# VHH binders against Uncharacterized protein C29G2.6: the designs that were tried, part 19

Target 1, 179 residues: Uncharacterized protein C29G2.6, of Caenorhabditis elegans (o16887)
Amino acid sequence: NKQCRDLLQCSIQKKCVNLPVLSKLVDGKNISAEMYDDIDKYTDYGCIFTTGCQDECNDCPLCLTSKLQIVDILSGEKSSAECPTLMDCALKCVAESNQDIFQINKCLRQDCAFHCFDGSCPKCSGFITRVFNQMCAAGNFRQKIKGYSGPCYEMFHEIVRAKFADRFEKNGKTRGHSG
Below, E stands for the ipSAE of ESMFold2; O stands for the ipSAE of OpenDDE; V2 stands for 0.75 times the mean of E and O plus 0.25 times the DockQ between their complexes.

## First folded at step 10 (VHH; framework vhh_7b2m_4)

Design Fg (from Eb with T33Y; at its last look DockQ between E and O 0.71; V2 from the best seeds 0.00; counts 0 for: pae E 8.3 > 2)
Fold by OpenDDE, look of step 10:
Formats: sequence, structure tokens, C-alpha cells
Structure Fg (fold): chain B 179 residues (1-179), chain A 119 residues (1-119)
Amino acid sequence: as target 1 above (179 residues)
Amino acid sequence: EVQLVESGGGLVQAGGSLRLSCAASGFTFSSYYVGWYRQAPGKQRVVVAAISSGGSTTYSNSVKGRFTISRDNAKNTVYLQMNSLKPEDTAVYYCARGYSSPWYEFDYWGQGTQVTVSS
């Protein structure tokens, strides 16, 4: 919807995403797991959800839901029946991190992120894909990525697949495209 | 070359305050997270605080409410105001450069500055 588009635009304008660096990093490169890591490294979700685009996020249903879930996770509570696998993983992260926010973040990004894309959480997958699409468009990734000629959403699917290739194979899961 | 130089460390009594500074060079300071690590004797280096280019801050649980991280992009400097210091805060404190996300660790460190809090 329009509100979510506004959020994504805000995220770019407020530099919640370091597009200059990302654009350089992806230029001339093939799709890889490293590309996923780079995108993640240079995306400030805190900025998107709060400090940079708080109002826009609140007006975007997908963002608001995600934000509230994150808050609940950080509080050590399971708040939603949606995406139970992802939530369970997040709760484990909180339990194991001794309430260290940096360890929690690491755990969420490295261990739980997969569950955003394994088909168990379409809302998460959809939201992140849309964020990427804005990055892709703004940074002209389609012109920069080597050997790729598809749309941005397909690009992201391939990037996610590359990043979590072993887990997809092991778990027998496929990336969800809903959202 | 990326360089980070810490200053402001020293000996202080419990309950006291210190302000650490870190001068950064060799990169676009305003485009990166910056933060502070500390390493106590016999322990692992751990993140203490981080601040985004836009001023968003994150703290470890152990220092929340006592420490404040800030930055001056015009001076390429990051600060750590440490109040209500405790003996357990004794460590070598390292300035660090991070990526543009609080979800990841930092990639460059300074030489460190010693902070000693006596009981």
C-alpha cells in the first residue's frame, strides 16, 4: 500500500540503507551469500523502525507488526501466533544471550533470519523483499549485478537462496514468496 | 588507512566518571556505526555501546543508564561518557568502526585505553 511505499522511500531518504556503499559492493559481482551479508550489514533496521522513519513505519501495517514483534522478542515474550518458528528462534536468542542486545541481534540475523524465508513467515519475507526492492531500484542493482537480467524481487530470492543454501537443502524448505 | 585513536582513560574511584574520546580517520566517518568495546583481564572483548551515523544508540545491559555514547561527525570523533563507574567496569576500552547496522559487529579497533575503577 501507499503507506508502506512511503516507509520504504523514507528509509532511503533517511539513509537507513547505505546505498552508496552497497551499490559499489554489488557492482560487477555475481549473486552470492556475501551479497546478502553486505545488504544486511548496511541496512539499519532500527532506523527504519524507529529513529529514522518511525511515523512511516507506524502507518505501514507490515512494518508496525514487525516492530511490535521485535519489541516483544526483546522483552522475552511471544506475542503472536504468526510465524511461530521465527518467534521461537528469537526467544531462544533472548534466553541465551544474557540479555545482551548485541548478541541478541547477532543471533536474530544469523540464526533466525532463515525462518523469515523458509515459507513459515510470509509477512516477514514479503516485508524484507519490499525493502530490498526499494534498495535495488534506488541503487540500480539490476544494472550492476553481473549475469543477472531479472526483476529485483527475483534478484533477492536468488540472494536469499545463496545465503541459506545449506539450510534450505537440509531442512527441505523453500523460500516463501507471499506477502 | 582506517585509524582509531582512543583517549581519556585512567584511574578513578568507584562512583566516579570518565569521558573517553576516539578520533577516527581514513574513512567516511559519517557513513558508519562507531562504538566501544571493552576487555577485562582474562575475559573476552565485549561490545559496550554503539551509535549510528544518525545518532541512534545501543547499549549493553551492564552499562545502560550509566554510560552515554555520542558522536561528532564534524570532528570525526566518538565519545563515551561513563558515569557511576564500578570496579567491574575496569577494562581496556577500544573504539571501533562498524557497518551501517547495529546487527553486526565492528571491523576496526583502536589501540585501546585503560580504565581502572578502584573500590
Scores: ipSAE 0.021, ipTM 0.434, lowest interface PAE 5.0, mean pLDDT 84
Fold by ESMFold2, look of step 10:
Structure Fg (fold): chain B 179 residues (1-179), chain A 119 residues (1-119)
Amino acid sequence: as target 1 above (179 residues)
Amino acid sequence: EVQLVESGGGLVQAGGSLRLSCAASGFTFSSYYVGWYRQAPGKQRVVVAAISSGGSTTYSNSVKGRFTISRDNAKNTVYLQMNSLKPEDTAVYYCARGYSSPWYEFDYWGQGTQVTVSS
């Protein structure tokens, strides 16, 4: 899909991803949970969805779906059946955070992000993985991360498994689920 | 070294307006979200507004519709336009930097600028 490719190129061109900082943080490092956190901290999805790449996002179905899910979460509504486990968790964060957007975001990161990767939301994990693939290629992460030679999407799955290892084992699921 | 320097505070009557500025240095300003929090006397600091690297804005409910955050990446500056000021807006206002994602907490802040709104 040419339009999703345009979105991913835009994310780098408009600096929605802070690639200079991320490239330094991963250089010479092993895969770790901290690496997941750094990638999340230095990727501005608001830039991708609206202010930097709005037209490209609206033309990319995965991006537009993710954008509309954020609207539902922030409004406290569930206008789509997509990703029910993630959305139920996110709406609980809204209900418990007294409508404070900053507390909502903290709750989403702590409690709900795992549900992007637990097999219950392939569109979320697919979109995030594609954003990672773009930064991995543009930043040459395969040459910077210690001892790794596989494709970018498998690298990201290893990063996700490092971050959420306890959650995967609590639920009895194998690490590194595709989708 | 990251530096954030606030200015533009002062005394203003209720219903009035004030514009705060924050000059940033020591980092790639255009790649980070930035924002404002305030601390009223005897209270904890609370976030009032944030703006992403791409210009997306977020406001606390207490200031939405009255305050406007903006940024000028060429000048490495964040602004907070405060209209329809109320005495409960009296606080020290701090400029703050977060990471590139506006969903993360701030990691650096300035020394603050006093805003006092009289009845």
Scores: ipSAE 0.012, ipTM 0.436, lowest interface PAE 8.3, mean pLDDT 83
ESMFold2 (binder alone), look of step 10: mean pLDDT 83; pTM 0.833

Design Fh (from Eb with A50S; at its last look DockQ between E and O 0.74; V2 from the best seeds 0.00; counts 0 for: pae O 5.3 > 2)
Fold by OpenDDE, look of step 10:
Structure Fh (fold): chain B 179 residues (1-179), chain A 119 residues (1-119)
Amino acid sequence: as target 1 above (179 residues)
Amino acid sequence: EVQLVESGGGLVQAGGSLRLSCAASGFTFSSYTVGWYRQAPGKQRVVVASISSGGSTTYSNSVKGRFTISRDNAKNTVYLQMNSLKPEDTAVYYCARGYSSPWYEFDYWGQGTQVTVSS
């Protein structure tokens, strides 16, 4: 919807996404796991959810839902029945991190992120995919990535598959489509 | 070349205050998250605080309410105001360049500045 588009535009304008760096990093490169890591590194979700685009996020249903889930995770509570696998993983991160936000977030990013894309949480994968699509468009990733000519959403699918290839193989799961 | 140079460390009594500064160069400072680490004697280096390019701040539990991280993009400088210092805050403090928030990863560090808090 328009509100979510506005959010994504805000995220770029407010530099919640470091497009200059990302654009440089993807230029001339093939799709790889490293590309996923780079996207992750230079996306500030805190900025998206709060300091940069709080109002836009609140007006975007997908963003608001994601934001609230993060709040629940950080509080150590599972309040939603949605995305139970992701939430369980997140709760474990909280339990194991001694309530340190840096450790929690690292754990979420490294250990739980897969569950965003394994089909168990379409809202998560959908939101992240949309964020990427805006990055891709604004940064002209389609023209920069080597050997790729598909749309941005497919690009991200391939990036995610590259990053989590082992996890998909082990779990026998495929990346879910955006809801 | 990315460079981070810390300053402002020293000896202070418990309950006192210090303000650390870190001058950054060799990269577009305003585009990056920056933060502070510290390493106490015999302990591992740990994150103390971070501030994103958008100004979002995050603190470790041990310093919440006492420390404040801020940045001046015009000066390519990040600051750490440390109030109500405790002996357990004694450490070498390192300025760091990060690349994301709230995932809090850092890739470059300065040489560090010693902070000693006496009881």
Scores: ipSAE 0.019, ipTM 0.409, lowest interface PAE 5.3, mean pLDDT 84
Fold by ESMFold2, look of step 10:
Parts: structure tokens; sequence; C-alpha cells
Structure Fh (fold): chain B 179 residues (1-179), chain A 119 residues (1-119)
């Protein structure tokens, strides 16, 4: 899909993904929860949605949907029925944080990010996976990460499973992490 | 080595203004979120403002509308313009660096500069 390919190219070209740092952080490392955190820390989704790649994001349905969900969360509104578990969690974060954006950000990252990957929000997980696939290809992660050489999509799935192993075990979806 | 050097602190009367500057070195400044903490006497350090690599700004509720953060990537410098200062703004202000994502806490900060707002 050319529309989302242009967005993904833009994310690298505009340095919304800090690929030089990420390439070093994954080099010679096994898949782990820390690897998920590093990817998240060094991917600027605000750059992808607005400051770097706004036109490309608006032309990519997965990106636009993700951007609009964040707008709804920050405004305190439910304008879409999509991803109800993620949205309910996110609106709780807004309510509990007294509209303090710094505390909202922490709550979303710590409490709600799992709901992107628990099967309840395929659009969120699909978008994030495509962003990972682009950085994985551009940074040659398949040749840098130890213990895995398959396609980038499956590599990211294992990274996500490592990060959220406890949550998946409580849900009964896995008996352990993929490490 | 990451270096963050604050300047511009001092004494200001309530209602006044002050501009803080922070010179950054030892990292690719344009790729990181940067911002400011403050720590009032006897209190915990709290985030005041941040600005992402792309220029998106975020403010705590206590300073929104009164403080403006900005950055100059060519000069590796971040600024905090503080207007309508109140005695409760009295604190040590720390220039800080986070990650590329603005959603994470800062992981580096300088030695700080004192701001004192008199009644």
Amino acid sequence: as target 1 above (179 residues)
Amino acid sequence: EVQLVESGGGLVQAGGSLRLSCAASGFTFSSYTVGWYRQAPGKQRVVVASISSGGSTTYSNSVKGRFTISRDNAKNTVYLQMNSLKPEDTAVYYCARGYSSPWYEFDYWGQGTQVTVSS
C-alpha cells in the first residue's frame, strides 16, 4: 500500500525514528522487554502524526485513525467506537491525572499500552507493527538482533510478548514470554 | 559526555518575568525531547515544560499560559520564558533531556539555576 509506504518512508527520512541510536541499542542483543522500551523511547509518534509527516499520515488510514484516537483521548471525548478497551483505559488515565499532560502520558504508557496488543485493537497493533517493520528494514535489525532471523513482523511480535509477558499470562493467552 | 548548563536565574518581583537558557552538548540535540524540571524548597522535583524534536510543547497546569518553552537546534539551546511570576514559582530550575519520544521522563539534567520570586 503506497499511501502508508510514503508515511513509513517519511518517518525515517524526517528522523521521527532515531535509527542511529536504535541500531546501536539492538546490536548484538537478544529480544527482551528492554528492547521494547528502547524502541518506544526512540520513536517520536508526534513527529509521525504531525510535525514531520502530517500529510503522509493523513493519507494513511491506519496512521490517521491512530492520530484521531489520541486527539479524542486528550479532549476527553469518544468520537469513535473503535478500540473500546484501549479507549476506556486511556480515558481513565485522563480522569485520574487531573488533566496533567505529563501524568497522563505516564499513565497511558504504563497502564494502557498493552491494549494495543491484546487483540482488542487491531488497528493500533497493525500501525505500530508497520512502523517497526520500516525501522527493522532500514536498520537491518534482522542481522543485528541475536536469536532471531525471521521476518520483521514476527520479530516485533516476540518483542511485544517479551514486554507484556505477565499481562498475557494473566489473560491466559500465553504460558510465558518469547525470550 | 552529555552536558546541560543552565543560566538566567535570579531574583524577580511577583508579576515579573525571567528568561532561562540552557546550553546542551554531547548528544544530537535535534533528535531529543528537552525541557525543564523545577524543585521548590522541601519538595520533589517536578516537570514544568517539555519540547519535542519536532517542536511540540507540553506544559504543567501550574505554568500553562505563563511560561513558554522554545528551542534553537542550530545553537543547541533550550529556553524557558517565564512571565507573570508568582512566589510559588520559586525553585531551582533544571534543564533536562529525555528521549526522542516526549512520553518519557527526562533522564539527564544539569546543576540547576535558582529562581526566587519575591512578594
Scores: ipSAE 0.454, ipTM 0.749, lowest interface PAE 2.1, mean pLDDT 87
ESMFold2 (binder alone), look of step 10: mean pLDDT 83; pTM 0.831

## First folded at step 11 (VHH; framework vhh_7b2m_4)

Design Ga (from Ff with A50S; at its last look DockQ between E and O 0.88; V2 from the best seeds 0.00; counts 0 for: pae E 4.0 > 2)
Fold by ESMFold2, look of step 11:
Structure Ga (fold): chain B 179 residues (1-179), chain A 119 residues (1-119)
Amino acid sequence: as target 1 above (179 residues)
Amino acid sequence: EVQLVESGGGLVQAGGSLRLSCAASGFTFDDYTVGWYRQAPGKQRVVVASISSGGSTVYSNSVKGRFTISRDNAKNTVYLQMNSLKPEDTAVYYCARGYSSPWYEFDYWGQGTQVTVSS
């Protein structure tokens, strides 16, 4: 819808997503766990939520919901029961990192990010997938990534599966082709 | 190659102020998070502050409210304004470059500039 479209356009215009670097990093590459890490490293969600696109985020329900969950995590509180697996993991990261924001981020990336994509938090995966769709379209990732001809949202799902293959296997989510 | 050159360190009394500067070259400055580490003698290097390409800032709890990071993209320069300095701020301060997210660790840093805060 228009409100979330405006947010996604803002994210590119304000360079919350570093499209020049990401476009080059994916060019001529196969889908991989490294590709997931590059997308994460070069997407500034703080810019999307507050410093660059605050008004647009507040008008997009998916963005606002994600923003409010981050606020809860950093404050150590729960305002809602949404996404309990992700929230429980994230609050553990906050508690175990002695409120060091850089260590919290490392813990969130390593231990909790999977729960955005394991089916337990559709709003988290939906928001991140929409951000990816915007960078994929604007950066022509479908033309640049080798051996892929599907839509951007499926490309992102393949990238996520590559990153979290071990976690999906332990949860019984993936049995498919991998050599 | 990535080059980061710090300046502005020195000796200052507790309660005083100091402004660090860092000249960056060898990469598209506007596209990257930049920031500051510090390392006290015998201790591990820790992140002090970062500022993303989009202007998001992150500070460690020990400096929040006292230090301000800023950047001038036209000059390829990042600054650290340090106010209300304490003896525990004594360290070598390293200018650093990261990715685009300001919450990630940095991957390049300079040779550093010494800051010494006396009682």
Scores: ipSAE 0.283, ipTM 0.646, lowest interface PAE 4.0, mean pLDDT 85
Fold by OpenDDE, look of step 11:
Structure Ga (fold): chain B 179 residues (1-179), chain A 119 residues (1-119)
Amino acid sequence: as target 1 above (179 residues)
Amino acid sequence: EVQLVESGGGLVQAGGSLRLSCAASGFTFDDYTVGWYRQAPGKQRVVVASISSGGSTVYSNSVKGRFTISRDNAKNTVYLQMNSLKPEDTAVYYCARGYSSPWYEFDYWGQGTQVTVSS
C-alpha cells in the first residue's frame, strides 16, 4: 500500500538504508549468501522503526507489527501468537545475552533470521522482502546483478536461499514471501 | 586510505567528564556508521557506542545515560561525550568505521586514545 511505500522511501531518504554502498557492492556480482549479509549490514531497522521513519512506520501495518514484535522481544515477553518460532528464538537470544543489546542482535541475525523466511512467519518475510524491493528498485539492482533477469522479489528469494541453504535443507522447509 | 584519529583522552577523576573526538578521512564519511570501542587492561575490546549515517545511536548497557555519541559530517568527525565517569571506564578508546546497521562489527579502527579514571 501507499503508506508502506512511503515508509520505504523514507528509509532511503533518511539513510536508514545505505543504498549507495549497497549498489556498489551488488554491481557485477552473482547472487550469494554474502549479498544477504551485505544487505543486512547496510540496513538499519532501528532507524526505520524509530529515529528515521517512526511516523511512516506507524502508518505501515507491517512495519508497526514488526516494530512491536521487536519491542516484545527486547522486553523478554512473548505477547503475540504470531510467528512463534521466531519469537521463541528471539526470547532465547535475550535470555542468553545478559541483556547486552549487541549480543542480542547478533543472535537474532545469526540464529533467528532464518525463521523469518522458513514459512513460519509470513509477515516478517513479507516486510523484509518489501524493504528489499524498494532497495532493488531505487538502486537498480536488476541491472547490476550479474546474470539476473527476474523481478526484485524473486531476486531476494534467491538471496535468502543462498544465505540459508543449509538451514532449508536440514529443516525441509520452503520459503514463504509476500509481495 | 581509511584513517581514523582519536583525541581527547586523558586522566580524570571519578564523576568527571571527557569528550573524545575522532577525525575520519579516506572515505565518504556520511555514508558510514561510526562508533567507539574500548579495551580495558586484560580485557577484550568491546563496543561502547555507535551512530549510523542516518543518526541512529546505540549504546552498551554500561554507558547508557552517561555517554553520548554524535557526529559532524561537515567535519568528518565523531564525538563521544563521556559524563559521570567511573574507574571501570578506564580503557583505551578506539574510533571505528562500521556499517549502517549498528549491530555489526566495525571494519576499521584508529590507534586509540587512553582514558584513565581515578577513584
Scores: ipSAE 0.358, ipTM 0.681, lowest interface PAE 1.1, mean pLDDT 88
ESMFold2 (binder alone), look of step 11: mean pLDDT 82; pTM 0.825

Design Gb (from Ff with G98A; at its last look DockQ between E and O 0.67; V2 from the best seeds 0.00; counts 0 for: pae E 8.1 > 2)
Fold by ESMFold2, look of step 11:
Structure Gb (fold): chain B 179 residues (1-179), chain A 119 residues (1-119)
Amino acid sequence: as target 1 above (179 residues)
Amino acid sequence: EVQLVESGGGLVQAGGSLRLSCAASGFTFDDYTVGWYRQAPGKQRVVVAAISSGGSTVYSNSVKGRFTISRDNAKNTVYLQMNSLKPEDTAVYYCARAYSSPWYEFDYWGQGTQVTVSS
C-alpha cells in the first residue's frame, strides 16, 4: 500500500502546479471551460514526472505507470493494452505531426484529452483528479470558486464537463461518468 | 506590462554559431514557460524550443542537437544557443511566454530578432 501523497505535495512545493497564479485566476469565478484550460496550462507534467518530483513519481505507481505510457506514446509504441481509446488517439497525433513534439502535444491537448475523461481510461482521470484535489485543497478553491458547493473531486468533474460539453453531447454523455 | 526583448541576432556564415538572449520584465519570470519561435520569409511562425518554469525542455526536430535553450531566473533571461547554423535557420526569432507548460500556446511575444545564415 503506497500513498502518492508525497508526489502530490511535491507538485505544489516544486511549483509543478503554479498555485499562486491559479489561485488568482479562479478567485471569484464560476466554473467554465477557460478554468479547465488554465489548470491544464499551469500544470507542468514534465516537472511532476522528471525534473521536479522524479523520486516521488517513481515511488507512486500510478505516476510511474503514466510516465512510462507517455514515453511509449512519444516513441510511437503501443506496448500496453491499457486505455486503448486514449492510446489510439495519441498515436494518431504522433503519426500526423511529423515527429514535431510541439505539434504532438497540441494535438494531444486538443483532440485526445477528452479520452482521459470519457470513462475509457480510469487511470488517467484518476491521476489527474488526484493532482486537482491537491491544488484545490492547497489553494482553497472551494472558498474561491463561485456557484459551487461540494468536494474538490466533484468540482473537477464539473470543470471537465464544462470543457468537454460538446464532446460529451456527441457521445451521448451529458453528465459526469468519469472518476 | 509584460515585455520580452530579444537580442543577439545577426549575420552568420553557415556552420557558425549565435547566442540569442531574451530579457523579460513585467511578470514573475520564474513562474512561466519561455521559449523561441521563428518565422522564415513567406512561412508561418513555428516553434523552435521551450523551457518550463521547472526546467523541462522541448525542441523541434529541425534543431535538436544543434540548439540549446536555457534560462537564468536571477537575470530574468532566456537564451538560445544556436550551433551548426544552416541557411534554412534564417528567420526572425521571437521570444515568447506561456502560462507554465512547454506544451501549450504562448501568449506574449517580443519584437523579434533577425538571424541570417549565409551559404
Scores: ipSAE 0.014, ipTM 0.476, lowest interface PAE 8.1, mean pLDDT 83
Fold by OpenDDE, look of step 11:
Structure Gb (fold): chain B 179 residues (1-179), chain A 119 residues (1-119)
Amino acid sequence: as target 1 above (179 residues)
Amino acid sequence: EVQLVESGGGLVQAGGSLRLSCAASGFTFDDYTVGWYRQAPGKQRVVVAAISSGGSTVYSNSVKGRFTISRDNAKNTVYLQMNSLKPEDTAVYYCARAYSSPWYEFDYWGQGTQVTVSS
């Protein structure tokens, strides 16, 4: 919807997403796990949810839901049953990180991120895919990625699969995404 | 060559304030997240605060409400305003660079500046 598009645009304008750098990094490159890492490195979801685009996020239902989930996670409370696997992982991160926000975030990004894409949490995968789609469109990733001719959402699917190939094989799960 | 040079450290009494500065060079400053680490005697280096290229800030729980991180891109400088200092804040403070996300790993550090808070 328009509100969520506005959020994504805000995220770029407020440099929550470092699009100039990302655009350079993907230029002439094949889809790879490294591309996922680059996206992760140059996307600040904290900025998207709060300091950069607080109002826009609140107006975007999917963003608001994601933000509230993060708040619950950080508080150590499991309040949602929508993404139990992801939530369990996140709670474990909180429990093991001595309430260090940096360690928690690292754990979420490294250990729990897969559960966003393994089909167990469509809302998570959908939101992140939408963020990527905006990046892809604004940065013209389709023209920059080597040997790729598909839409942005499919591009992201391939990027995610490249990053988490081993885990998908182990778990036998397929990626679930919403446009 | 990437360089980060800290300044502003010193001795201060409990309840006092200090302002640290970090001058950056050798890279496009406004493309990166910058932050502060500290290492107390006999302890591991830990993150204190970070500020993204977009101005988003994050703080460790131990310094929330007392410390403020800011940046001046025109001067390639990051600041750490430290108020209500406690003896527990005594450490060597390091300036650091990271990618855009403040949650990612930092890859460069300065030489550090000593902050001592007396009881």
Scores: ipSAE 0.022, ipTM 0.422, lowest interface PAE 5.0, mean pLDDT 85
ESMFold2 (binder alone), look of step 11: mean pLDDT 83; pTM 0.827

Design Gc (from Ff with T33V; at its last look DockQ between E and O 0.62; V2 from the best seeds 0.00; counts 0 for: pae E 4.4 > 2)
Fold by ESMFold2, look of step 11:
Structure Gc (fold): chain B 179 residues (1-179), chain A 119 residues (1-119)
Amino acid sequence: as target 1 above (179 residues)
Amino acid sequence: EVQLVESGGGLVQAGGSLRLSCAASGFTFDDYVVGWYRQAPGKQRVVVAAISSGGSTVYSNSVKGRFTISRDNAKNTVYLQMNSLKPEDTAVYYCARGYSSPWYEFDYWGQGTQVTVSS
């Protein structure tokens, strides 16, 4: 699919993904929660959606609809039924942060990011995974990350599992316990 | 090492204006978000404004419409133009560096410059 492929190429070319820094940060490292955080810190989705790759994003349906949902979140509206768990979490962040964009962002990262990966929002996980696959290929992460030789999408799955291990554990099958 | 040096603080009458500058060194300035925290006496640091490497800006609600952040990548400098100053803007203002994502908190900041707005 050329439409979204052009977007992913643009994300590297415009440095929306800071590949020179990320390549160094992952080199010689094992998969970890910190690796997730580094990828998140050095991926500028605002650059992907607007300032760097606006034309390519508008031509990629997954990117365009993701951008429009972010506008809904920031305006406090729920105009689409897509990704209800993530959207409910995000709208709660907006409501509880008194429209303070920095507090909204902190709440989104701390409380809501897991819902991209818990099965409730294939759109979010799919988009982020495609961005990761592009940086993984362009940065040759398979040769740089220790102890891993599989495909990029499984590498990202393991990175996500490392970051959200506690959340996945609580949402998985459990036994009753008394304490 | 990362260095951020603020200047331009001082005493200003309410309703007045002040322009803060921050000289950056020790990192590839163009690749990072830069911005400003402030800290009033007895309170925690609060983000005021940030500007991405591509020039996108975000502001706290308390300063939006009154303050303008800008950057000059050729001079490795970030600015905060502060208009319509109020006594509640009195604080130490810190220049700060963030990552490439403007949604993350800053990871380095300078020594700060005092801004005092008199009634």
Scores: ipSAE 0.246, ipTM 0.610, lowest interface PAE 4.4, mean pLDDT 84
Fold by OpenDDE, look of step 11:
Structure Gc (fold): chain B 179 residues (1-179), chain A 119 residues (1-119)
Amino acid sequence: as target 1 above (179 residues)
Amino acid sequence: EVQLVESGGGLVQAGGSLRLSCAASGFTFDDYVVGWYRQAPGKQRVVVAAISSGGSTVYSNSVKGRFTISRDNAKNTVYLQMNSLKPEDTAVYYCARGYSSPWYEFDYWGQGTQVTVSS
C-alpha cells in the first residue's frame, strides 16, 4: 500500500501526470466525458511504468501487474487469465494494427478502455482509480469540480460513467472498482 | 498561434544519418507530447516517433533502433536523430504536437521537411 502511494507520488513529481494543467481544466467544471478525455490526455502511463517511475512501479504489485499485462498485449501474447475481455480486445488491436504501436494505442483507447471499467477487470479499474485518487487529492479536485461533494473514487466513477455511458447502456454492465 | 517549424532535412545516401529539429512556439511546450510524422509519396502520413514531457519515448517498428527522438524543453525544440537511413525512409517529415496516455493524439503539425535517401 505504501509502495503504491509512493508510485503515485512519483508519477506526479516526475510529471507523468500533468497535474497543473488538469487542475485548471477541472476547475469550475461539471463532471463530464470531456473530463475523462482530459485526464487521459495528461496522464502518461509509459512514464509511470518506465522512464519516470520504473522502480516505484516495480515495487507496487498492482502497477507491476499492469505493466506486465501491457507488455503481453504488445507482444500479442495472452499470458494471463485475468481480465480476459480486456486482453482479448487488446490482442485484437495488435492483430489488426499491423504491429504499429500508434495504431495499437489508438485501438486500445477507443475500443478496449471500456473493458477496464465494465467490471470485467477489477485490477485495471482499481489501478486507474488509484492513480486518479492521487491526482484528485494532490490537485484538490473535490474543491474545484462544480457541485460535487463526494470522495475522489466516487468522482472517478462518475467521470467514467459519463465517458462510457453509451457502452454501459448497450452492454448492461455496471462499473467495477477497487480501492 | 501554435507554430512548429521543421529543419534538417536533405539528401543523404543509404546508411547515412540526418538530424531533424523542430522549433515550437505559441504554446506551453512542456505540457505536450511532441512527435514526428512522415509521409512518403503516394502514402498516408504516419507517426514515426513521439516523446512525452517526462521523456518517455515510443517508436514505430520500422524505425526502432535507428531513430531517436529527444526534446529540449528549455529551447522548445524536439529532435529526431535518424541513423542507418534507408531508401524507404524517404518522405516529408512533420513535427507534431499531441497528447499521450499512452494513447497518442496529435492536433498540430509543421510545414514539413523533405528527407531523401538515395540507394
Scores: ipSAE 0.057, ipTM 0.489, lowest interface PAE 3.8, mean pLDDT 85
ESMFold2 (binder alone), look of step 11: mean pLDDT 82; pTM 0.826

